# VH-VL binders against Coenzyme F420H(2) oxidase (fprA), part 7

Target 1, 148 residues: Coenzyme F420H(2) oxidase (fprA), of Methanobrevibacter arboriphilus (b1a7s3r263to410)
Amino acid sequence: VTIVYDTMHYSTQKMAHEIAEGIMAEGYDVEMFFLHEDERSEIVKSILDSKAIAIGAPTINDEPYPSIGDLMYYLKGLRFERTGIKRKAVTFGSMGGKGGTPASLGKDLGEYGFDVVDTCEVYYVPDEEENKACFKLGQKLVEEAKKI
Short names: E, the ipSAE of ESMFold2; O, the ipSAE of ESMFold2 at other seeds; V2, 0.75 times the mean of E and O plus 0.25 times the DockQ between their complexes.

## First folded at step 1 (VH-VL)

Design F5 (framework fv_lutikizumab)
Fold by ESMFold2-Fast, scan of step 1:
Structure F5 (fold): chain C 148 residues (1-148), chain A 120 residues (1-120), chain B 107 residues (1-107)
Amino acid sequence: as target 1 above (148 residues)
Amino acid sequence: EVQLVESGGGVVQPGRSLRLSCSASGFTFSSYAMSWVRQAPGKGLEWVAYISGSGGRTYYPDSVKGRFTISRDNSKNTLFLQMDSLRPEDTGVYFCAKDRWGSSGYFDYWGQGTPVTVSS
Amino acid sequence: DIQMTQSPSSLSASVGDRVTITCRASQDIRNYLTWYQQTPGKAPKLLIYDASNLETGVPSRFSGSGSGTDYTFTISSLQPEDIATYYCQQYHNLPLTFGQGTKLQIT
């Protein structure tokens, strides 16, 4: 399972961590990438080798971070809908303003050939229940990926 | 259970080379970045090399850049550290460390360490 | 490079005492900080990550807090098995850097 995220704020990173813990609790390994630091080829290689992915970003100016938008456009070009393998996906993020970035990313991933099973969005810092929801999201992602 | 076992340490003279190995088991090796961290006698921890899960990306601090080369063989679950032009200040215990995530930069499992002495 | 400075370099405390160790970064590291425990002759063990999150299987008497450049590690009620050297580490930026370590002795 591959997790890719981008953020300047602690909240989205904290959500990524909880999702990873949920995945690992089910006995699966996680490869996590931070878009500002990681090579695109490494990220793409990881995604191609995974049956499940999680993509995260906070909302800025009512839009996703530009780096996430760039990655999404690249994923569209890979034409996963033509491979016959329907990878599972979840999206996540924190918000300050209007929000909606995880839902927006999920719709795009669905168009690109992924089976988007759920999303997780919190306002500012996730509380204990929201952290638990992110953990459960990771478990759900793995459960759905087993069906492939 | 995650296990990391280092080997290849020993006593060498300044200017010589040494190659360390780390055998990994209990996790999907290719999914995790790996690092080498050293500790001089009676001193603290110092990070010396990082390699991404695929091996496509490596990083070094200035203290070893150009002298040390980290590499991995994912088909054999083995991590390597090639140390060239060794200096007395390279003396220490060298630990193989597993990154918690692919690019997190912190370590959830460590090997027991292999001693390297650069002397005489 | 980001420099990590721990305080104190060493301390002695009694069983049951509350122990605090601090770690200061030369620049904002945005909570990308871990705490490790190293028993003499052994490899380090991860205790706390992301400044305040307790690693699975680690006793609840260990905790971390802080933000920006200043971080604190606390043992609420010191136990005999806690004798060790403790290290902070930042992973906000390369190169990865550790604090110099705090040696904890139990009287």
Scores: ipSAE 0.005, ipTM 0.530, lowest interface PAE 13.8, mean pLDDT 80

Design F6 (framework fv_lutikizumab)
Fold by ESMFold2-Fast, scan of step 1:
Structure F6 (fold): chain C 148 residues (1-148), chain A 121 residues (1-121), chain B 107 residues (1-107)
Amino acid sequence: as target 1 above (148 residues)
Amino acid sequence: EVQLVESGGGVVQPGRSLRLSCSASGFTFSNYAMSWVRQAPGKGLEWVAYISGYGGSTYYPDSVKGRFTISRDNSKNTLFLQMDSLRPEDTGVYFCARGKYYYGSGSLDYWGQGTPVTVSS
Amino acid sequence: DIQMTQSPSSLSASVGDRVTITCRASQDISNYLTWYQQTPGKAPKLLIYDASNLETGVPSRFSGSGSGTDYTFTISSLQPEDIATYYCQQYDSYPRTFGQGTKLQIT
């Protein structure tokens, strides 16, 4: 399972780590990428080798974080719809006002040939219940991926 | 205020089709998974369909698989249930319901009033 | 499919009584369990989620507990407005399944 995320204030990073813990609790390995520090070619390679992905970004100035746009462009070009297998996906992110980034990313991934299981968005920093929700999202993603 | 309003129920003959709608308001519709749950007269609750926030995943029990199709139009905040090849045992009140958390939890926190469906000749 | 079995199927109690309803899953559901209240002619209402968390606005006399395959729902002091049918539901796996319901009435 591949997790890719970006964050400016670390809130989305907390969500990514909780999702990873949920995945690992099910006995599966997770490969995590912090988009502003990791190379996109390595991220793309990991996604190609995975049956499930989680993509996260905060909503900044009512727009998705810029680096995620670059990744989404590459994912569109990979034409996963032609592989005959629908990879599972979830999207996640944090917001401080008007949200919508996880929802927008989910729509795009669905159009790119992914089977988008769910999305998760939290206000500012995730509270205790929202951390549990992220953990469960990771478990759900793995359970869905087993069906492929 | 969160509101879910079902419509489209009615009386139909066995083998016919019916399309149910659920109009959502008061929340960001695309961020929530949605479900349909039915209840036969005098009986308990039965989950019949699930759809993720963007419609990438749908799930059905074997009792309706291949006959029912759940879908959504996020631009119109509307959930649908297309019911084909209806049988008398499909008779009941159909509720639309929202998953409590963004992750598509099976905890259904808001429910519509229900719309009755009667399959009889 | 995961089978959810409630006990008892019906229960009669007096106002002020402590009422307990049990829900048993045919396999481990890892606390992915909800409890609903349904008054005749109305839609169900969420009371307890994730086995033990009280939904906002729900009176504190309602509680849930349990883990694995065995879960319990409790009303610490029954009130007249609590007379309803109660359902458990698992959301660990698809298909989602409900218990058969427990009809609670006043003796």
Scores: ipSAE 0.006, ipTM 0.503, lowest interface PAE 13.9, mean pLDDT 80

Design F7 (framework fv_lutikizumab)
Fold by ESMFold2-Fast, scan of step 1:
Structure F7 (fold): chain C 148 residues (1-148), chain A 122 residues (1-122), chain B 107 residues (1-107)
Amino acid sequence: as target 1 above (148 residues)
Amino acid sequence: EVQLVESGGGVVQPGRSLRLSCSASGFTFSDYYMSWVRQAPGKGLEWVAYISSSGSYIYYPDSVKGRFTISRDNSKNTLFLQMDSLRPEDTGVYFCARERGYSSSWYYFDYWGQGTPVTVSS
Amino acid sequence: DIQMTQSPSSLSASVGDRVTITCRASQDISTYLTWYQQTPGKAPKLLIYDASNLKTGVPSRFSGSGSGTDYTFTISSLQPEDIATYYCQQYDNLPITFGQGTKLQIT
């Protein structure tokens, strides 16, 4: 399973870690990428080799973080809907105001050929219940991926 | 009753290595993120590493990155800190600390061990 | 890194006094702040988390408040056992950073 995220505050990174813990609790390996530091070619290679992905970003000024927008545009060009394999996806992110980025990303991934299982958004830093929700999101992602 | 007990501290010359251990009891160790925090003589607290409940996610501040390695053995309820290339400025009391709750989102410490002293001196 | 600055660095007060310590973050930390008490030769003890929540078992004379960049810690009626150094810590962003500490003495 591949997790890709970006963030200005470490809230989305904390969510990414919880999702990864949920995936690993089910016995699956996780490859995690931080868009600020990792090369896009490595990220894309990981996604192509995975049955499931998780994409995370915070909402800034009512829009997704710019690096996530660039990744999404690239993923659209790859035409995953033509591969015959419906990869599972979840989206996640933190917000300080209106929010909506995980839902928007999920809609886009659905159009790009992914089967979007669920989305998760929290206000700034996740509390205990929200952390458990992220953990369970990871478990749900791999449970759905088993159906492929 | 939550209890954390550190060991492995001592006196060592610059450039040498030490391995610290922290034995946990009174809670499900494998459910918690764990950290090491140090305190130089007469100075304040400085965070030096965390490790996730599974051991897969680890973070170091720049001051120790590349020299220290945090690890854990959940079957033995034990946390470790391998300290390589020690410098005089690494001198201090090293505490192991439990992060509040199950989750990586909580980077504050609800329980601390008593600490183990590390002295790096010629 | 987020810099945490405490004021004062030390203070002396009498039993029964109201004591206030402040902590200022170099950027907004959204109330993700704790207060610890450390008696000489011992490990720190968590008193307050999320800026204002008292840890179970901690005496009610301890309280915290604040938001954004400015936070306060108060002891409403100082007791002899409160002699200690007090630290604030932020957990909004990595790396985790602490204030320099406030040493409290009782006259």
Scores: ipSAE 0.000, ipTM 0.514, lowest interface PAE 15.8, mean pLDDT 79

Design F8 (framework fv_lutikizumab)
Fold by ESMFold2-Fast, scan of step 1:
Structure F8 (fold): chain C 148 residues (1-148), chain A 123 residues (1-123), chain B 107 residues (1-107)
Amino acid sequence: as target 1 above (148 residues)
Amino acid sequence: EVQLVESGGGVVQPGRSLRLSCSASGFTFSSYGMSWVRQAPGKGLEWVAYISGSGGSTYYPDSVKGRFTISRDNSKNTLFLQMDSLRPEDTGVYFCAKTRYYDSSGYYAFDIWGQGTPVTVSS
Amino acid sequence: DIQMTQSPSSLSASVGDRVTITCRASQDISNYLTWYQQTPGKAPKLLIYGASNLETGVPSRFSGSGSGTDYTFTISSLQPEDIATYYCQQYKNLPYTFGQGTKLQIT
């Protein structure tokens, strides 16, 4: 399972870690990537080798964080919709004003050939209840991926 | 001109319901999260509800959870607050407020507020 | 919930005075603090966001400072139109919480 995220504040990173804990609790390995310019090829390679992915970003300028937009452009180019296998996906992120970034990313991933099973959006910094929801999101992602 | 205008307040007896409206103009309503904030007579401000720009996420403090429902109609640039099972302690002026994200700093604030609509729950 | 303790609850000052209001959070809020001004019978108005950033159109006599759990709001030279109640508010966690307010009056 591949987790890719970017963060303006540490809240999206905290969500990524909770999702990873949920995945590992089910007995599966996870590769986690913080978006950097020099990691692009490794991120794409990890996604190609995974049955499931989680993509996270905070909202900036009422848009997804710019580095996530770049990643999404590359994923579109891979043409996963032309394969007979749909990889499972979840999206997540934090926000303080305009919502919908995880949902927008999920819609795009669906168009790019992924089966998006759920999304999670929290406000600023996730509280204990929201941390548990992220943990369960990771478990759900693995449960759905086992069906492929 | 950017503005928020509330309506729907009034005097009601405990246990009854009221629905408040907030009409938005001068900005892209669907792009911003919205909140309701109330103020009891002679008291301070209390946040009571939040809804995301898309309407997909809502949040309430324990004091109103299960009794109040925030919603929005983006096609009509209107925010709502449905208040059920009203109590005397719900008495106050209800303001709608827009959340702004400051991209240069990464901070947030309620940058635009309505004038408020009074709600009195009399027993 | 994060508790916001604002002091003093009321303050009397003369035009031209330097006025300072403080706000303490029950936990670190990482500068996610906003200050509002409310004149009698009106809606609150944003003055300061992110602890120290002045909102556009707000006079330069208003300023904010602080970090962690302790924050201050200052009016360098009080003007008659500044007579109002001032509130701090944290944006670190939901539920959003406000201080109880500081009512500023002319002596």
Scores: ipSAE 0.006, ipTM 0.533, lowest interface PAE 13.2, mean pLDDT 80

Design F9 (framework fv_lutikizumab)
Fold by ESMFold2-Fast, scan of step 1:
Structure F9 (fold): chain C 148 residues (1-148), chain A 119 residues (1-119), chain B 107 residues (1-107)
Amino acid sequence: as target 1 above (148 residues)
Amino acid sequence: EVQLVESGGGVVQPGRSLRLSCSASGFTFSSYAMSWVRQAPGKGLEWVAYISWSGGSTYYPDSVKGRFTISRDNSKNTLFLQMDSLRPEDTGVYFCAKYSRTYYYMDVWGQGTPVTVSS
Amino acid sequence: DIQMTQSPSSLSASVGDRVTITCRASQDISKYLTWYQQTPGKAPKLLIYDASNLETGVPSRFSGSGSGTDYTFTISSLQPEDIATYYCQQHDNLPRTFGQGTKLQIT
């Protein structure tokens, strides 16, 4: 399973970590990429080799984070329908205002050929219940991926 | 080699202002979040301010909220801390620090710049 | 705010001794804990992140363990250059908070 995220502060990163713990609790390996540091070719290769992905980003001025937009544009061009499998996806992110990034990303991924299982958005800093929800989101992602 | 160099420290009277700078080299400054951490004489470390890689998000603990402002100029690889309404309890060595890429912890620190608020 | 408490506040040990420092969080921090070493007059240096991961270039005699609210830092065989103050820090929640520090001296 591949997790890709970007963050303005720690909230989205904390969500990514909780999702990873949920995936690992089910006995699966996780490849995690921080979009500003990791090579796009390695991220894409990981996604192509994975049955499931999680993509996360915060909302800035009620818009998705710019670096995620670049990745999404590249993913659109890959024509995932050619792979013969419909990869499972979840989207997540934090917000300080109105939000909407996970829902927006989910809609786009659905149009790009992914089966979007769920989305999760947290106001600023996830509390204990929201951390548990992220952990369960990772478990759900793996459970759904086993079906392909 | 990754390096952070602080400057701007000094002695100031209570109620006055001071601006600290941190010059970054050896890494892509615009890709990393940064913080300021202080240490009073003979005391432990205290986290003071956070700024995201783009400058779009900042955070302050209650002890300095409303008095301190963190900012950055990515074109000049420089981090700033504007300190207003200084108090004797603000006295200490101020460190700038770079956050790691995969976790929200500080992996590289500057040497620190001393600030003394006379009382 | 999450409070971090270290024990002991100071200790003295001999070269070759096994040294243990503990750190307790006021709430579960899910292993989001970092250990730093600070030599007098110098900047802190990262030793261990996420409770048990050794930073690149740090000697293997340093190790960390723990989960939930209780964490341990160990030096398996104390060396003279290990004279320093050691700090734990949680990165589970804002604001980021440090323990009060443990001052290590060699007898």
Scores: ipSAE 0.006, ipTM 0.500, lowest interface PAE 14.5, mean pLDDT 80

## First folded at step 2 (VH-VL)

Design C10a (from C10 with heavy chain S104W; framework fv_ponezumab; at its last look DockQ between E and O 0.75; V2 from the best seeds 0.00; counts 0 for: pae E 3.8 > 2)
Fold by ESMFold2 at other seeds, look of step 2:
Structure C10a (fold): chain C 148 residues (1-148), chain A 120 residues (1-120), chain B 112 residues (1-112)
Amino acid sequence: as target 1 above (148 residues)
Amino acid sequence: QVQLVQSGAEVKKPGASVKVSCKASGYTFTHYYIHWVRQAPGQGLEWMGRINPSSGSTKYAPRLQDRVTMTRDTSTSTVYMELSSLRSEDTAVYYCARVSYYGWGSFDYWGQGTTVTVSS
Amino acid sequence: DVVMTQSPLSLPVTLGQPASISCKSSQSLVYSDGNTYLNWFQQRPGQSPRRLIYKVSNRDSGVPDRFSGSGSGTDFTLKISRVEAEDVGVYYCMQGTHFPYTFGQGTRLEIK
């Protein structure tokens, strides 16, 4: 499973870690990528090799961060529905205002050929209940991916 | 408690290689990037490169890229940095450091340092 | 490479008085995601560096309130409102916006 995130806040990275822990609790490996640190080509290769992905970004002025948008545009061009595998996906993020980035990313991924099984958005910093929800989201992603 | 424990001091001759280990504990090893930073005696800090432990992906400072190799072993939660073709100016304390929530130079935990001395 | 220039390089300070360290970058440190990856580290004698401040002004956990960071673009400042004996050491700024990542040359803080 491939987790890709971009962040202005601690919160999105914390959510990515909790999702990863949920996946690993089910016995599966996770590759995690932070967009500032990792090259787009490596991220895309990991996604192509995966049956399940999680994509996260916080909301800035009710819009996704620019760098996650660049990745999303690249994924659009790859026409994933033509790979013969309908990959499972979740989206996640933190907000400081109106929010909506996980839902927007989910709509885009659906158009690109992914089966988006859930989204998760938190205000600022996830509390203990929200951390547990992210953990369960990772478990749910694996459960859905097994159906492929 | 988060700990990064490095291998012991090394004395090397010019032209040799050194491999320094950094063993992580107290957190999920694959969640955090590990960077390497060195400090020559009486000098400031120099960034050497980093590794993504989940994928094994690396990125090196351009001045060192032809001599440095970083690897990891997820089963032992250990990162390795190997520097080849050693020169006297490579004498330094070598640190591994964990990247915090925001990445890119936000090192929240550092290893204790490994002194590498390159001399005749 | 982005050059990080600290001033002063040596800073003798009287106990209880304020201290201020300047860090100037040769390029803007604002990244395309809107973040400014300017960090401050403290290295006490004989120890590994310790993070004080990340992203210009965010104080790390366990760092006393007397430390504060400010600045934007290319000009940044670390301030200590009241210097204590335990603050002796070398302070480094670092940028993580541009590859390769670079440090300032360090400011040695000593008690007069």
Scores: ipSAE 0.349, ipTM 0.783, lowest interface PAE 3.6, mean pLDDT 85
Fold by ESMFold2, look of step 2:
Structure C10a (fold): chain C 148 residues (1-148), chain A 120 residues (1-120), chain B 112 residues (1-112)
Amino acid sequence: as target 1 above (148 residues)
Amino acid sequence: QVQLVQSGAEVKKPGASVKVSCKASGYTFTHYYIHWVRQAPGQGLEWMGRINPSSGSTKYAPRLQDRVTMTRDTSTSTVYMELSSLRSEDTAVYYCARVSYYGWGSFDYWGQGTTVTVSS
Amino acid sequence: DVVMTQSPLSLPVTLGQPASISCKSSQSLVYSDGNTYLNWFQQRPGQSPRRLIYKVSNRDSGVPDRFSGSGSGTDFTLKISRVEAEDVGVYYCMQGTHFPYTFGQGTRLEIK
């Protein structure tokens, strides 16, 4: 499973880590990518090799982040629906205002050929229950991917 | 408690290679990137490269990319930095460091350093 | 490579007096997300570096409030409002916005 996130916010990174822990608890490997540190080509290769992905970004009430937008645009062009496998996806993120980035990303992924099984958005910093929910989201993603 | 423990000091001849280890503990190893930074005697800090321990992906400073290799072993939570074709100017203290939760590109935990001496 | 230029390179200071260290980058350090990844490190004699400031002005936990960072774009400053004996060491700025990541030359702070 491939986890890609924009960790401009501590909260989004923490959510990514909890989702990864949930996946690993089910006995599966994860590859985690932080957009600032990793090349887009490596991320896309990992996504192409995966049956399940998680994409996260914080919500900002102003400009979209160019790096996540670049990745999403590239995924749009790959026509995943034509690969014969409908990969599973989740989206996640934190918000300090209006919110809605996980839902928007999920909608876009659905149009790109992914089966978006859930989204998770938290205010500011996830509390203990929200961390537990992120862990369970990772487990759910694996369970949904097994249905492929 | 987050801790990065590096292998011991090394003395090498020019033309040899050195492999320094950095063992991580106190956190989930695959969640955090490990960077390598070196410091020649009486000099400043030079970024050498980094490894994504979840994927094994590496990125190296262009000045060193032909001679440096970074690897990791997830079963032992250890990263390795190997520098080949050693020269006297490679004499330095080599540090591994982890990326901070409070920002990215910030090194929040550092290893104790490994002195590598390259001499005839 | 982004060149990080510190001044002064040597900073003798009287105990209890303020100190100021300048760091200039050859390119803007504002990343595409609007953040500025400019960090400050302290290296005491014989020790590994330690982080003081991240993202221009955020103090790391356990760093005294007499340390402050400021600046934007290409011009950055680390200030110590009142220098204490334990502050002796070398201070480095570092940019994490552009590949490859680069450090300033260091500023050696000494008590005179």
Scores: ipSAE 0.327, ipTM 0.776, lowest interface PAE 3.8, mean pLDDT 84
ESMFold2 (binder alone), look of step 2: mean pLDDT 93; pTM 0.937

Design D10a (from D10 with heavy chain D31R; framework fv_dargistotug; at its last look DockQ between E and O 0.14; V2 from the best seeds 0.00; counts 0 for: pae O 13.2 > 2, placed apart)
Fold by ESMFold2, look of step 2:
Structure D10a (fold): chain C 148 residues (1-148), chain A 123 residues (1-123), chain B 106 residues (1-106)
Amino acid sequence: as target 1 above (148 residues)
Amino acid sequence: QVQLVQSGSELKKPGASVKVSCKASGYTFTRYAMNWVRQAPGQGLEWMGWINTNTGNPTYAQGFTGRFVFSLDTSVSTAYLQISSLKAEDTAVYYCARHPRYDFWSGYYMDVWGQGTLVTVSS
Amino acid sequence: DIQLTQSPSFLSASVGDRVTITCRASQGISSYLAWYQQKPGKAPKLLIYKASTLQSGVPSRFSGSGSGTEFTLTISSLQPEDFATYYCQQLNTYPTFGGGTKVEIK
């Protein structure tokens, strides 16, 4: 399973780690990538080798998320629906105002050929209940991916 | 007009309690966190913690657990700081301050502050 | 917790001087730093966030720079109304304030 996120912000990093813990609790390996530091070709290779991905970014009050936008552009061009495998995906992120980044990313991933099974969006820093939701999101992602 | 208006100054004896209010106006109260910041006389700013105005869950800075309680009344867009068992060292100005619209690119800065509430504890 | 060290703790300068205040973080915080001005008897006022972004309504003589662990607030031409104490704040994790820098006009 491949987790990709775009933040130095504690809340989204915490969410990514909680999702990873949920995946690992089901006995599966996780490759984690931070978009600002990792080479995009390596991220795409990991996604191509995975049946499930988790993508996260904070909500941005302007146009799209610059680093995530680059990745989404690459994924759009790859036309994942052609493989005959409908890979599973979740999206996640934190918000301080309106929100909506996980839903927007999910819509795009669906158009690119992924089966987006759920989202997780929190206000500011996740509380204990929201941490549990992220953990469960990781478990759900694995459960759905096993159906492939 | 976005503003935070705090309750007036308080003079208390050691062992008493105080409850400071912070009333918000001009924005959607539950979509921005509320911070509490303490400033003892002649000293710097000290972050006490914040409260998630959407869930009501407080987070306290180290050293502010126990006697300090954050709470809300969202029906009147008001945050509260309650201090129990007041000590002389609690003498300070207490500020409420909000975070702006939260996003990754900007962080947890405090763009709007209340005017401050002086709490004086003397015997 | 991330500790912030401001220097100097006090300075005295003349109107028109260029003033520089530094803030050092105990670990890297990228560009997640804010600067506040506090005048006597008043609440702090946000000047700069994200290390270098000037808050709306703040005079252009104020500027910020830096990333990682070292940050600078600069006042290009000190004015009489700039007598105040200046605080940096780390804003990538739970907020932490620097100890402050008191600026007096000669």
Scores: ipSAE 0.007, ipTM 0.526, lowest interface PAE 11.3, mean pLDDT 79
Fold by ESMFold2 at other seeds, look of step 2:
Structure D10a (fold): chain C 148 residues (1-148), chain A 123 residues (1-123), chain B 106 residues (1-106)
Amino acid sequence: as target 1 above (148 residues)
Amino acid sequence: QVQLVQSGSELKKPGASVKVSCKASGYTFTRYAMNWVRQAPGQGLEWMGWINTNTGNPTYAQGFTGRFVFSLDTSVSTAYLQISSLKAEDTAVYYCARHPRYDFWSGYYMDVWGQGTLVTVSS
Amino acid sequence: DIQLTQSPSFLSASVGDRVTITCRASQGISSYLAWYQQKPGKAPKLLIYKASTLQSGVPSRFSGSGSGTEFTLTISSLQPEDFATYYCQQLNTYPTFGGGTKVEIK
């Protein structure tokens, strides 16, 4: 399972780690990438070798603008719908209730050939209940990936 | 016992200002965004925008980017709507309403509303 | 900017009637729609969110259905306290309200 995220503060990183904990609780390994520090070619290689991905970015108004957009443009060009396998995906991020970045990313991934299982957006910093929801999201992603 | 209690009705002349308060109780104020909704007499509901209760950053709907200002005092769990240069067409009931961020699978529904504040602008 | 069109704008019905109200979105909003009830002089009250999930404390005679662009609020057996104005709201992006449907005593 490949987790890619970008964040201006620790909220999205906290969500990524909770999702990873949920995945690992189901007995699967997670490759985590922080977009600012990791090479895009290694991220894409991990995605190609994975049946499930989680992509996260903080919500900014109506669309993601931080560096996640470069990755999304690259994924569009790879045409995953032609690989013959419909990889599972979730999207996640942090921001106030008028955000929508996880939904926008999910729509884009669906157009790129992923089966987007769910989205997860929290307001500012995840609380205890939201951390549990992220953990369960990781479990759900694995459950859906097992159906492939 | 979650509730939003708004300040009382206001009668104002054109050109004046008004500040409507919305005091929250029974929940953690910064976990919910605060929306402002207008309802002119005999008309439907109109979303004016919301304010991020943790950062204080407002978002205004189209048409509400001038004379309308959202603000907070988080120390007393209170949101404010200030309307300057009041006009007759500002006559309406103004509601505050919260939406929960923790139920993100369900969207941005407004689960708790204030009782409304009637602002009447009459020459 | 997502427009919501409610129909009918007015509806006359008797106690005990089955009532349906529709809400049409100008573009697809998946299941991200809420329904509110507003009585005269009172704030709106949330009835249903995510198209079909009843808010806690709402009587089971209320139900919602639909997805995409077409949504329905149904009251299976009208009670005297159900005479009110009903609004839909899309939840997918910034809130947009429908124009309302007033349910009156026939």
Scores: ipSAE 0.006, ipTM 0.524, lowest interface PAE 13.2, mean pLDDT 79
ESMFold2 (binder alone), look of step 2: mean pLDDT 90; pTM 0.926

